# Designs tried in a protein design chat: VHH binders against q9ulm0r997to1333. Part 32

Target 1, 337 residues: q9ulm0r997to1333
Amino acid sequence: FSIPVHFTNGTYHVVGFDGSSTVDEFLQRLNQEIGMRKPSHSGFALFTDDPSGRDLEHCLQGSVKICDAISKWEQAMKELHPGKSEGGTRVVKLMYKNRLYFRSQVKGETDRERLLLASQTSREIVAGRFPINKELALEMAALMAQVEYGDLEKPALPGPGGTSPAKAQHLLQQVLDRFHPRRYRHGAPAEQLRHLADMLTTKWATLQGCSPPECIRIYLTVARKWPFFGAKLFAAQPAQLSSKENALVWIAVNEDGVSILDHNTMQVHITYPYSSVTTFGGCRDDFMLVIRSIPDKSSGKSHIEKLIFRMAAPKIAEATFIMASYMNHCTTTVNPP
Below, E stands for the ipSAE of ESMFold2; O stands for the ipSAE of OpenDDE; V2 stands for 0.75 times the mean of E and O plus 0.25 times the DockQ between their complexes.

## First folded at step 6 (VHH)

Design w4 (framework vhh_podentamig1; at its last look DockQ between E and O 0.01; V2 from the best seeds 0.00; counts 0 for: pae E 15.5 > 2, placed apart)
Fold by ESMFold2-Fast, scan of step 6:
Structure w4 (fold): chain B 337 residues (1-337), chain A 118 residues (1-118)
Amino acid sequence: as target 1 above (337 residues)
Amino acid sequence: EVQLVESGGGLVQPGRSLTLSCAASGFTFSRYAYGWYRQAPGKQRELVAAIYEGSTLYADSVKGRFTISRDNAKNSIYLQMNSLRPEDTALYYCAKGWYSTSRYFDYWGQGTQVTVSS
């Protein structure tokens, strides 16, 4: 058998497997074929798309057989679309993307890993899950434009073979749609969008002759300056005390712990190291964190705090699993087998 | 919209000093890379000094003689040139670089002429 595996940059690679192939064996083959390190070094994992079409994703455990994962997805599709024939039914989509990011993994990183990590970061920037101002956003978009489209073509000249100004403007709009934050363009007047495209043109022109690997290295050097680079962010509403209206926050999960970020600025409110996390996971329909604070220096007593967050059910499961994975890594690193 | 206006150039004798100034307007003056380029007759433009996030970079030919600085309150960039040599004769351009990196510059001024001759 063979199946396409889709990547964050919109490309795919077809991978062969048999009826006994596990996810771990499948990934060993994929990684060898595309030039990626093993998952424990790269932090990449295989996901299936959501059978319900909500754009939710399911991470595949290494011991699971690929055939079983496909069958489970197909069964879920059948349950969501009962009654009629196979006509019009979607096929499973396998996706390969970064799940766990460790700063130590940068040593030995491959060009393929960098490309896919940069592409994933670009998707987070577009979606508003990365702190970026308009100026930085244009520079990042220009780097990705150079990677995807190569050198900026000169403006159209009058003549039969010239590129039309409308065609050039359409390309710039595609670049902005793919690589620039939606919030800076949503509802913007046409004049503002033209000005943004002009600024993008100026930035992209400076990259003349820059190779894709070079642009990707610059992109990641910039992106990694954010302390939460590679963190998984979950939109959440604290269920507890607020002097103002219900405050939306980001719950950021990474190798350092669980952090609460301001939803708009993405500035850190507080970070809870995993050593301080007593309990975590789903609690009824909410996400719960139980934190043991550092002993009060005046009294010497630890404070236990219970934090409850309203969060979409699939995101509760994802956050819980990712936290468990980071905690397991920390324990394994401290106490090697 | 982005404007960079150089001043302070002139004719000076070898071994003397000059300070070039660059006034920036049309954008928020902060956190960008800034640099000084020069172009001598018959040669390509070369970067002589750059400043980005408190770090400075100098071309080997000017290290120890030139100092780049910025004044965010005045929206200005400066190049202090000491111990000038005839080979420093060139048109000097102020440049604004990228927000994220000191590797790329996207705007230049019109330039100010520096001539080092007896």
Scores: ipSAE 0.435, ipTM 0.778, lowest interface PAE 2.1, mean pLDDT 86
Fold by ESMFold2, look of step 7:
Structure w4 (fold): chain B 337 residues (1-337), chain A 118 residues (1-118)
Amino acid sequence: as target 1 above (337 residues)
Amino acid sequence: EVQLVESGGGLVQPGRSLTLSCAASGFTFSRYAYGWYRQAPGKQRELVAAIYEGSTLYADSVKGRFTISRDNAKNSIYLQMNSLRPEDTALYYCAKGWYSTSRYFDYWGQGTQVTVSS
């Protein structure tokens, strides 16, 4: 048996397994072949896509057998599409990407880990889950263009249309679509989009001769200036008085705790360290977070604060699992037996 | 001790204005969200307005008529109530919680009565 494992940069690697192979054993082979550290260091995990085709991913636990995970996915697909040929439908997609980010593990990163972290960050920048100004966004897009395509070139080809200016502009727009934030191009007239492509050309040209590892190191140096680099962000709506009032926030989960960010500016409103989190969980689309404040010096009493957010139930599950994983990692690594 | 003390209630005629105040003490004021709740006789308590930092939220029944504000230096929250209607008659509570749109507030003042009657 073999199955492709996909990465955030659009590449894949085929990994062999048998009916007894666990996810842990599967990933050991994968990591040896692609040059990555074990998940306890890299924070990477294996995900399946959602059988319904929704934009949702499911993390696989290390003790689960790969064959069982595939079978469960296929059964769920069958239950969602009764009457279809089971052999003639969509197959499961495996994705290997970062789930937990540990600042203490940066020094030991391999070149492959840095490449995949940068590509994952690039997807977050494009999707608007990463704060970046317009000037810097073009520089970051140019770095990824240099990694993906190398030096900016306009190869001359024999025959008609081999060097069309319209085709060159189309390629630059493809690069922007892949690596540049969508929000900065939404609703822009064609003239502004052409100007943006011209500015991309200027930035990309300055990178002539810069190798992919050099570009990736620059990319990560810039990206890591944001304190929430590596955090997982969840759109949420605090409980509200009416449905017409706009009140979205980001819930950011990282190794330090749970932070609430302004949805537009992504500035931190507040950070709750895990030591202050008494409990958390969800019911349908309501996520609850219970915080204990530091006891007052004068009374010794602490305050209990209960926070309620609306967000999709699968996202609540993902957030709670990531929070639990960070909490378990801290108790295991800081206080070993 | 945590304290929220409301003031500024009273009897007013329909169409007039009133300003409610809430003085907060005994905790770090800037960390929390604040709201005004009201409870009319025989009805459940409902959130009227909330504020966190510069972000505000209003119930549909009061949008355009009420304005919530805060003064971090004075640890105080205000509710400006314009174009008052008889259905605004209620006991108004200042509340402390987190985020302006949260339905969960966990500390309340004693309330100040607002009565709108001809």
Scores: ipSAE 0.000, ipTM 0.154, lowest interface PAE 15.5, mean pLDDT 83
Fold by OpenDDE, look of step 7:
Structure w4 (fold): chain B 337 residues (1-337), chain A 118 residues (1-118)
Amino acid sequence: as target 1 above (337 residues)
Amino acid sequence: EVQLVESGGGLVQPGRSLTLSCAASGFTFSRYAYGWYRQAPGKQRELVAAIYEGSTLYADSVKGRFTISRDNAKNSIYLQMNSLRPEDTALYYCAKGWYSTSRYFDYWGQGTQVTVSS
């Protein structure tokens, strides 16, 4: 058997497997074939799309057989679309994405790894899960444009061989759609979008002659300035907040712990190191964190705080597994067998 | 000097297969991405397929019919074209660049003509 694995940069690689192949074995083969580092270093994992067509991704566990995962997906697909015999045209999509990010592993990144990280980050930026102002958003979009399309072509003088102004404008719009935050474009009048395109042109033009690797280097350098680069963000609503304070927050999960970020500004409110987390996971329909505070030197009493967040069930599971993965990683690094 | 030399083009009937080859020289072959472009008369040059290491991409028009591959030992890129159609008629170019999805290629071959006609 063989199945294409899709990358964040839009490329794919077909990987072979048999009935006994586990996800770990599959990934090992994939990594070997495409020259990627081990998952323990790169943090990349295999995901499936959601059979419902929702914008959800499901991380495959390493011990699971690829065939079983595919079968499970197909079964779910059938269950969700009863009677559409013709529904047979949709197949499971496997995706190779960064799941865990380790700062200590930045050294040794391959060009491919950098490319994929940048592409993934770009998707986060577009989706509004990365703090970025309008100016920086344009710069980042321009970098990605340079990577994808190369040098911005000068508007050809109206001649038989010149790129029509319409084509150029279309390209700019495509770049904005692909690499610019949606939130900044949403509801914008045509004039504003034209202005945005003009600004993009200006930024993109400054990158003339820059190679893709160089653009990616710059891109990652800029992106990594954010302390939560590589973190997974989950939209959540604190349950204890009075009906009046329906303020959404971001729960950010990374190697340092769990952080609560402001939903709008993505400023950090508080960070809980994993050492302070005593319990975490789903509680009924909510996400629960139990935090042990450092005993006050004066009272000697440790305070336990229970935090409850409303989150989508799939996100609760994802957050829980990511936290567990980071915690396990920390334990293994401290106590190497 | 960087060189890309295409070969394998020709006249074929619809439904037939053809394999294009590109021999690369003058640089470290394994470090770069490669692509096949084509240009039909009166049309713009378009990306057909690209490869970087083991990752590939294809134009929608050729997906499922064309396969790009590389041989590092031979410093060569290949385009296997199956189920050829008249609309595949074009001058095909081999290109060297960075990353598979990039349309930014810095070197091009001279091209090889592919004509699909009954």
Scores: ipSAE 0.000, ipTM 0.252, lowest interface PAE 12.2, mean pLDDT 88
ESMFold2 (binder alone), look of step 7: mean pLDDT 82; pTM 0.832

Design w5 (framework vhh_8h5u_2)
Fold by ESMFold2-Fast, scan of step 6:
Structure w5 (fold): chain B 337 residues (1-337), chain A 121 residues (1-121)
Amino acid sequence: as target 1 above (337 residues)
Amino acid sequence: EVQVVESGGGLVQPGGSLRLSCAASGFTFSSSRYAMGWYRQAPGNQHERVAIIYSEGSTNYPDSVKGRFTISRDNAKNTGYLQMNSLKSEDTAVYYCAKGWYSTSRYFDYWGQGTQVTVSS
């Protein structure tokens, strides 16, 4: 058998497998073929899309057989579409994405790892899950344009083989759609969109002759300046006992712990190291964190605080499993005394 | 690994001169089309830009050092320089080499470890 595995940059790679192949064996083969390190070093994992189309991420466990995962997905599709739909049946989509990020593993990164990590970061920027101002947003978009399209073609005298102004404008809009934050373009008048395209052209032109690996290294160096680079962000609403509705927050999960960020500014409100997390996970329909605070100097007493957040059910499961994975890494990779 | 390493700092009397060097590895200044800049930080202050050289070779300096400092680069040696003349006590700071094309933005800078410059009699 063979199946395409889709990457964050929109490309795919076809991987062979047999009826007995596990996810671990499948990933070992994939990683060898595309130049990735093993999952414990790279932090990348294999995901299936949601049969219902509502959520996109179901992480496949290493001991599961690929054939079983595909069969379960196909069975779920049949149950959602019990009538015969011969022309419109979807096929399972396997996706390969960064799941866990470790600063200690940066030195060993491959060019493929950096490309896919940068592409994933770009998707977070477009979706508004990364703090970025208007100026930096255009520069980041220009770097990705150089990676994907190469040198910006200069306007040529009209003739055979020259790029028309209409085709150039189409390309610039495609770059903005793929690599620039939607929030800075949503509802913008035509004049503002033309101005953004002009600014993008200026930034992209300065990158002439820059190779894709060079642009990717710049991109990641810039992106890694954010302390929460590589963190998984979950939109959540605190469920506090108050007369007012609580504002949305981001719950950021990374190797340092669980942090609560302001939803608009992405500035950190508080970070809870994993050593302070007593209990976590789904509690009824909510996400729960139980934190043990360090004793206050004035009172001399430690406090236990229960935090409850409203989150979509699939996101509760995802946050819980990612936290468990980071905690497990801390216990299994730390040198014994 | 992309690295920038500064050298050439030291103790100098007022009116003296120093030349700082910035050795780059893991990238090439000429092929990358990068701006390169020098920044300084004195105790209690934020980083201040003191020189920039753009990919095409044009340069810019703040009034505080204009006419005294000269930024340059040697593409064959992949090394940048800051020639500092007529040094004043107010030039005392840790000097950092940075790579980026928005030199005023920390987000576009690859920062070295810094090199201490002390101007004192």
Scores: ipSAE 0.000, ipTM 0.175, lowest interface PAE 17.6, mean pLDDT 80

## First folded at step 7 (VHH; framework vhh_4orz_3)

Design q1 (at its last look DockQ between E and O 0.20; V2 from the best seeds 0.00; counts 0 for: pae E 19.8 > 2, placed apart)
Fold by OpenDDE, look of step 7:
Structure q1 (fold): chain B 337 residues (1-337), chain A 119 residues (1-119)
Amino acid sequence: as target 1 above (337 residues)
Amino acid sequence: EVQLVESGGGLVQAGGSLRLFCAASGFTFSRYDMAWLRQAPGKRREWVALIYSEGSTYYADSVKDRFTISRDNAKNTVSLQMNSLKPEDTAIYFCAKGWYSTSRWFDYWGQGTQVTVSS
């Protein structure tokens, strides 16, 4: 058997497998074929799309057989779309994405790894899960444009090979759609979008001759200035907040711990290192964190704080598993066998 | 480590011919597009000829019908046959490796070889 694995940059690689192939074996093969590092270094994992068509992704566990994962997906698909012949044509989509990010592993990154990380980051930026102002957003979009499309073609000198102005404009709009934050474009009038396209042209033109590797280098250098680069962000609503502050927050999960960020500004409110986390996971329909505070030197009493957040069920599971993975990693690195 | 070593450059009279060679190592040569670039004094580096991993070729208009790019996957070499050379062809010529097999960009190039065409 063979199945395409989709990458964050829109490309794919077809990987072979048999009935006994586990996700780990499958990933090993994939990594060997495309020249990626081991998952323990790269943090990349295999995901499936959601059979319901919702914007959800499911991380595959390493010990699971690929065939079983596919079968499970197909079964779910059938259950969700009983009797519709059209439902039968949809095939599971496998995605290769970064799941865990380790700062210590940056030095060994391959060009492909950098590309995929940048592409994934770009998706986060577009989705509004990255703090970025309008100016930087434009610069980042231009970098990705240069990577994907190359040099911005100068307005066609009146010659047979010049890109029509209409085509050029269309390309600019495509670039904005692909690489510019949706939140800055949503509801914008046509005039504003035209202006944005003009600004993009200016920025993109400055990158003339810049190679994709160089653009990616710049891109990641800028992106990594954010302390939560590589973190997974989950939208959450604190359950105990007084009636007046319907304040959404981001729960950011990374190698350092769990952080609560302001939903709008993504400024850090508080960070809980994993050493302070005594319990985490789903509690009924909510996400629960139990935090142990550092004992006050004066009282010797440790304060336990219970934090409850309203989150979507699939996100609770995802957050829980990611936290567990980081905790396990930290334990292994401290006590190398 | 990726290495590209150019050779074959020199001084030639206008109308003459040169053949440039590039020896590649440190990567699976057959999987990547290869190209020749050139940079004249005071000018920007420009693309001259491209040969895809599958063997198709493309040329800049300025060198079309005069230059021929070829590759030998068994020897990991790329060649550029340059005929009907003009003074305007004077430049440092670089062998370049494609970033990926489907990429139009290049991630590595050699130190280059000087080509001088005298009038």
Scores: ipSAE 0.022, ipTM 0.355, lowest interface PAE 5.8, mean pLDDT 88
Fold by ESMFold2, look of step 7:
Structure q1 (fold): chain B 337 residues (1-337), chain A 119 residues (1-119)
Amino acid sequence: as target 1 above (337 residues)
Amino acid sequence: EVQLVESGGGLVQAGGSLRLFCAASGFTFSRYDMAWLRQAPGKRREWVALIYSEGSTYYADSVKDRFTISRDNAKNTVSLQMNSLKPEDTAIYFCAKGWYSTSRWFDYWGQGTQVTVSS
């Protein structure tokens, strides 16, 4: 048996396995072959796509057998589309990407880990889950263009050996679509899109001779200035019975705890360390956090705060599992032998 | 641990030939595309020749019909036969392994081997 494992930069790697192979064994082979550290260091995990075709990914646990995961995916797809022609059967897609980010593990990152972290961050920038201003957004897109395509070729006067202006513009628009935030281009007229492509050309030209590892190091240096680099962000609406406010926040989950960010500015409102989270979970579309405050020294009393947020149930499940994973990791690292 | 060790470089007169070798270890060699890259003094790295895991080859225009890349999956080696050498072929030559089994992105892990072509 073999199956392709996909990465966020659009590449893939075929991994061999047998009927008894667990996800852990499968990933050990993958990581050895592509030059990545084990998941406890890199924080990467293996995901399947959703059988329904929705934009939702499912993390595979390490003890699960690969063949069983594939079979479960196939059965779920069949149950969702009863009576579908067998000639239209979709195949499971495996994705390997970062799930947990550990600041203590940055020093040991491999070049491949840095490439894939940058690629994944680039997808978050495009999707609007990463704060970046218009000037930096073009610089970051140019860095990824240099990584993907190499040096921008000089504009040539019309003649033999030159690239056509239409073909060059098509490439620049592909780069913007792939690496530049969608919100800055949504609803923009064609002239604005051409202007963005011209500005991209200027930024990309300055990167002549910059190697992919060098571009990636620059990319991550810029991206890591944001304190929530590596956090997983979930759009959520605080619940309030007496108000019709439709407020939106980001719930950011990282190794420090759970933070509430302003949805527009992404500035942190408050951070709840895991030590203060007494319980968390979901019911339907409601995500609940129960927070115990540090006891007042004067009174000795702690306060319990119950926070409820509206979120889609699959996102609640993802957030809950990521939080549990960080809590288990923190407990292991804090309890020395 | 991936290791690539280049050898076979040296000084040669224009019009001459050299054969470069790359010994690979630490990965399933037969599943990876392999390449030769070069870097001349003061120039950026450029690809020279590519050999796919299934044996197909691809060459930069500047070396096409003069250089031949080959692989021996039984010995985990890649070689580059370089004929009709020109002074512009002077560079450090690096053996490279694909980042992924079908990726056109390549890493080099060795020190490379110097090829100097005198006029």
Scores: ipSAE 0.000, ipTM 0.162, lowest interface PAE 19.8, mean pLDDT 82
ESMFold2 (binder alone), look of step 7: mean pLDDT 85; pTM 0.865

Design q2 (at its last look DockQ between E and O 0.01; V2 from the best seeds 0.00; counts 0 for: pae E 23.6 > 2, placed apart)
Fold by OpenDDE, look of step 7:
Structure q2 (fold): chain B 337 residues (1-337), chain A 119 residues (1-119)
Amino acid sequence: as target 1 above (337 residues)
Amino acid sequence: EVQLVESGGGLVQAGGSLRLFCAASGFTFSRYDMAWLRQAPGKRREWVALIYSEGDTYYADSVKDRFTISRDNAKNTVSLQMNSLKPEDTAIYFCAKGWYSTSRYFDYWGQGTQVTVSS
């Protein structure tokens, strides 16, 4: 068998497998073929889209057979779309994405790994899950534009080979749509978008001659300045907040622990190292964290804090599994077998 | 035994056209999705076009509006009309069978047919 695996940069790779192939074996093969490091270093994993069509992704477990995963997805589709005709139009999408990010593993990244990380980061930026101001947003978009499209074509000197202004403008708009934060563009009047395109042109022009690997290097260097680069962010509502304050927060999960970020500014409010987390996961319909504070030297009593967040059920599961993975990783690194 | 036999490949000049054919046997053809894949020198195998058992067609971005996949269930054949060929289209083209009747993954493919587009 063979199936395409989709990458964050929009490309894909067809990978072969058989009826007995596990996700781990599949990933091993994929990584070998595309020159990626092993998952323990790269943190990349295999995901499926959601059969419901919702914007959800499901990480595949390593021991699961690929064929079983596919069959399960297909069965779910059939259940959701009872009838012969409609259920057959959609197929499972396999995605290869970074799931766990380790700062210590930056050294040794392959060019492809960097590209895919940058692309994934770009998606986060566009989705508004990365703190970025308007100026930096343009710069980042320009870098991605250079990677994807190459040098910005100079306005056609009056000659047969020049790109029509209309085409150029269209390209700029496409770049903005692909690489610029939606929140900055949403509801913007046409004039503002034109201005944005002009600014993009200026930034993009400065990258003349810059190779894709160099652009990616710059991109990641800038992106990694954010302390939560590589973290997974989950929108959450604290349950203890009085009914009046619809205060959303981001729950950021990374190798350092669980952090609560301001929803708007993404400034960190607090970080809980995994060593302080005694319990985590779903509690009824909510996400629960139980935190043990360092015992006060004076009282010897450890304070236990219970944090409850309203989150979507699939996100609760995802957060829980990611946390568990990081915790397991930390344990393994400390006590290598 | 599932058999897929590709034909129709050859040398063509840029801008030219080719039509590839695939003869399928050994399975209920009408129930399965079919696809064309290609592998260029030094590159990995990639999707070119898909045609579902239901008749819906899908194309890689690189070949959109240039290539057309079709099938004849009565003859157990799938075809790929390739227009406006480019040197970048040079590859071995493979006919592929869907995994399951409802699956768009591939479990069998032929030996392939060489397509060479000269500049």
Scores: ipSAE 0.006, ipTM 0.230, lowest interface PAE 10.5, mean pLDDT 88
Fold by ESMFold2, look of step 7:
Structure q2 (fold): chain B 337 residues (1-337), chain A 119 residues (1-119)
Amino acid sequence: as target 1 above (337 residues)
Amino acid sequence: EVQLVESGGGLVQAGGSLRLFCAASGFTFSRYDMAWLRQAPGKRREWVALIYSEGDTYYADSVKDRFTISRDNAKNTVSLQMNSLKPEDTAIYFCAKGWYSTSRYFDYWGQGTQVTVSS
């Protein structure tokens, strides 16, 4: 058997397996073939798409057999389309991308890991889950364009060694769609989009001769200046007994704990280290955190604070599993006396 | 401000000749490639002839051996001598400035001058 594994940069790699292959064994072969470290170091994980076609991904556990995961996906498809003997319109899509980010593992990153981390970060920038100003956003898009397409081939009149101006303009708009934040282009008139493409060519041209590894190094150096690089962000609404706040927040989950960020500026309001999290979970669309504070000097007792956020149930499930994974990793790496 | 002003267009019979001129200002003319483009009714702009800053020339196949591009760096002008004109050459002709010396991308053009070739 073989199946393509997709990456966030739009590429794929075909991996062979048999009926007994576990996800761990499958990934061992994949990582050897593409030049990546094992998941305990890289933090990458294998996902399937959602059988219903919703924009959701399902993390596969390492002990699961690949064939069983595919069969489960196919059965869910059949249940969505009763009466079909062939399963459905789509086949399962496997995606390999970063799930957990460990700062201690940066020094050992391979070139492939850096490429895929940068690609994944680029998707977060495009989606608006990364704070970046307009000028820097264009420079970052140019770096990804240089990685993906190489040196800018300047448009020329029809002739040897050139490309048509219409094809060049289409490519520039494609680059913006792939690598530039949607919020900066939403509702923009066509004239402004052409001006943005012209500015992109200026930035991209300065990268003449810059190799993909060099571009990726620059990309990650800039991106890692944000303290929440590698965090998973979830839009949520805080809830209270007597009122609901109108503003959304970001719940950022990373190695250090759970942080609440301002939705517009992405500045941190507060960070709850995992040591202060007594319990967490969700029901329907309510995500709950129970926080235990340091005891008060005057009373000697600690406070228990219950925080409730409204989020879509699948996002709550993702957030709680990532939190649990970080908590297990931290306790495993700490050796008790 | 980059400015390009075309002149010399008009009505001509098939087989005739015209010479177009482009006056350039607002940039160091001698450092840039220059071109003539044209746009026929209902069609996209297409390039016609290119002259590099060092004087070398390049022509679209459809006009090769009939058209001659030249430049005068002292006067900041580009010209296009058009001989053996055909009805297919009917278009608005634009003078265009290249992107700084190493570019085959043209980022400025004038308002154009109409050339009409009657059969």
Scores: ipSAE 0.000, ipTM 0.082, lowest interface PAE 23.6, mean pLDDT 82
ESMFold2 (binder alone), look of step 7: mean pLDDT 85; pTM 0.861

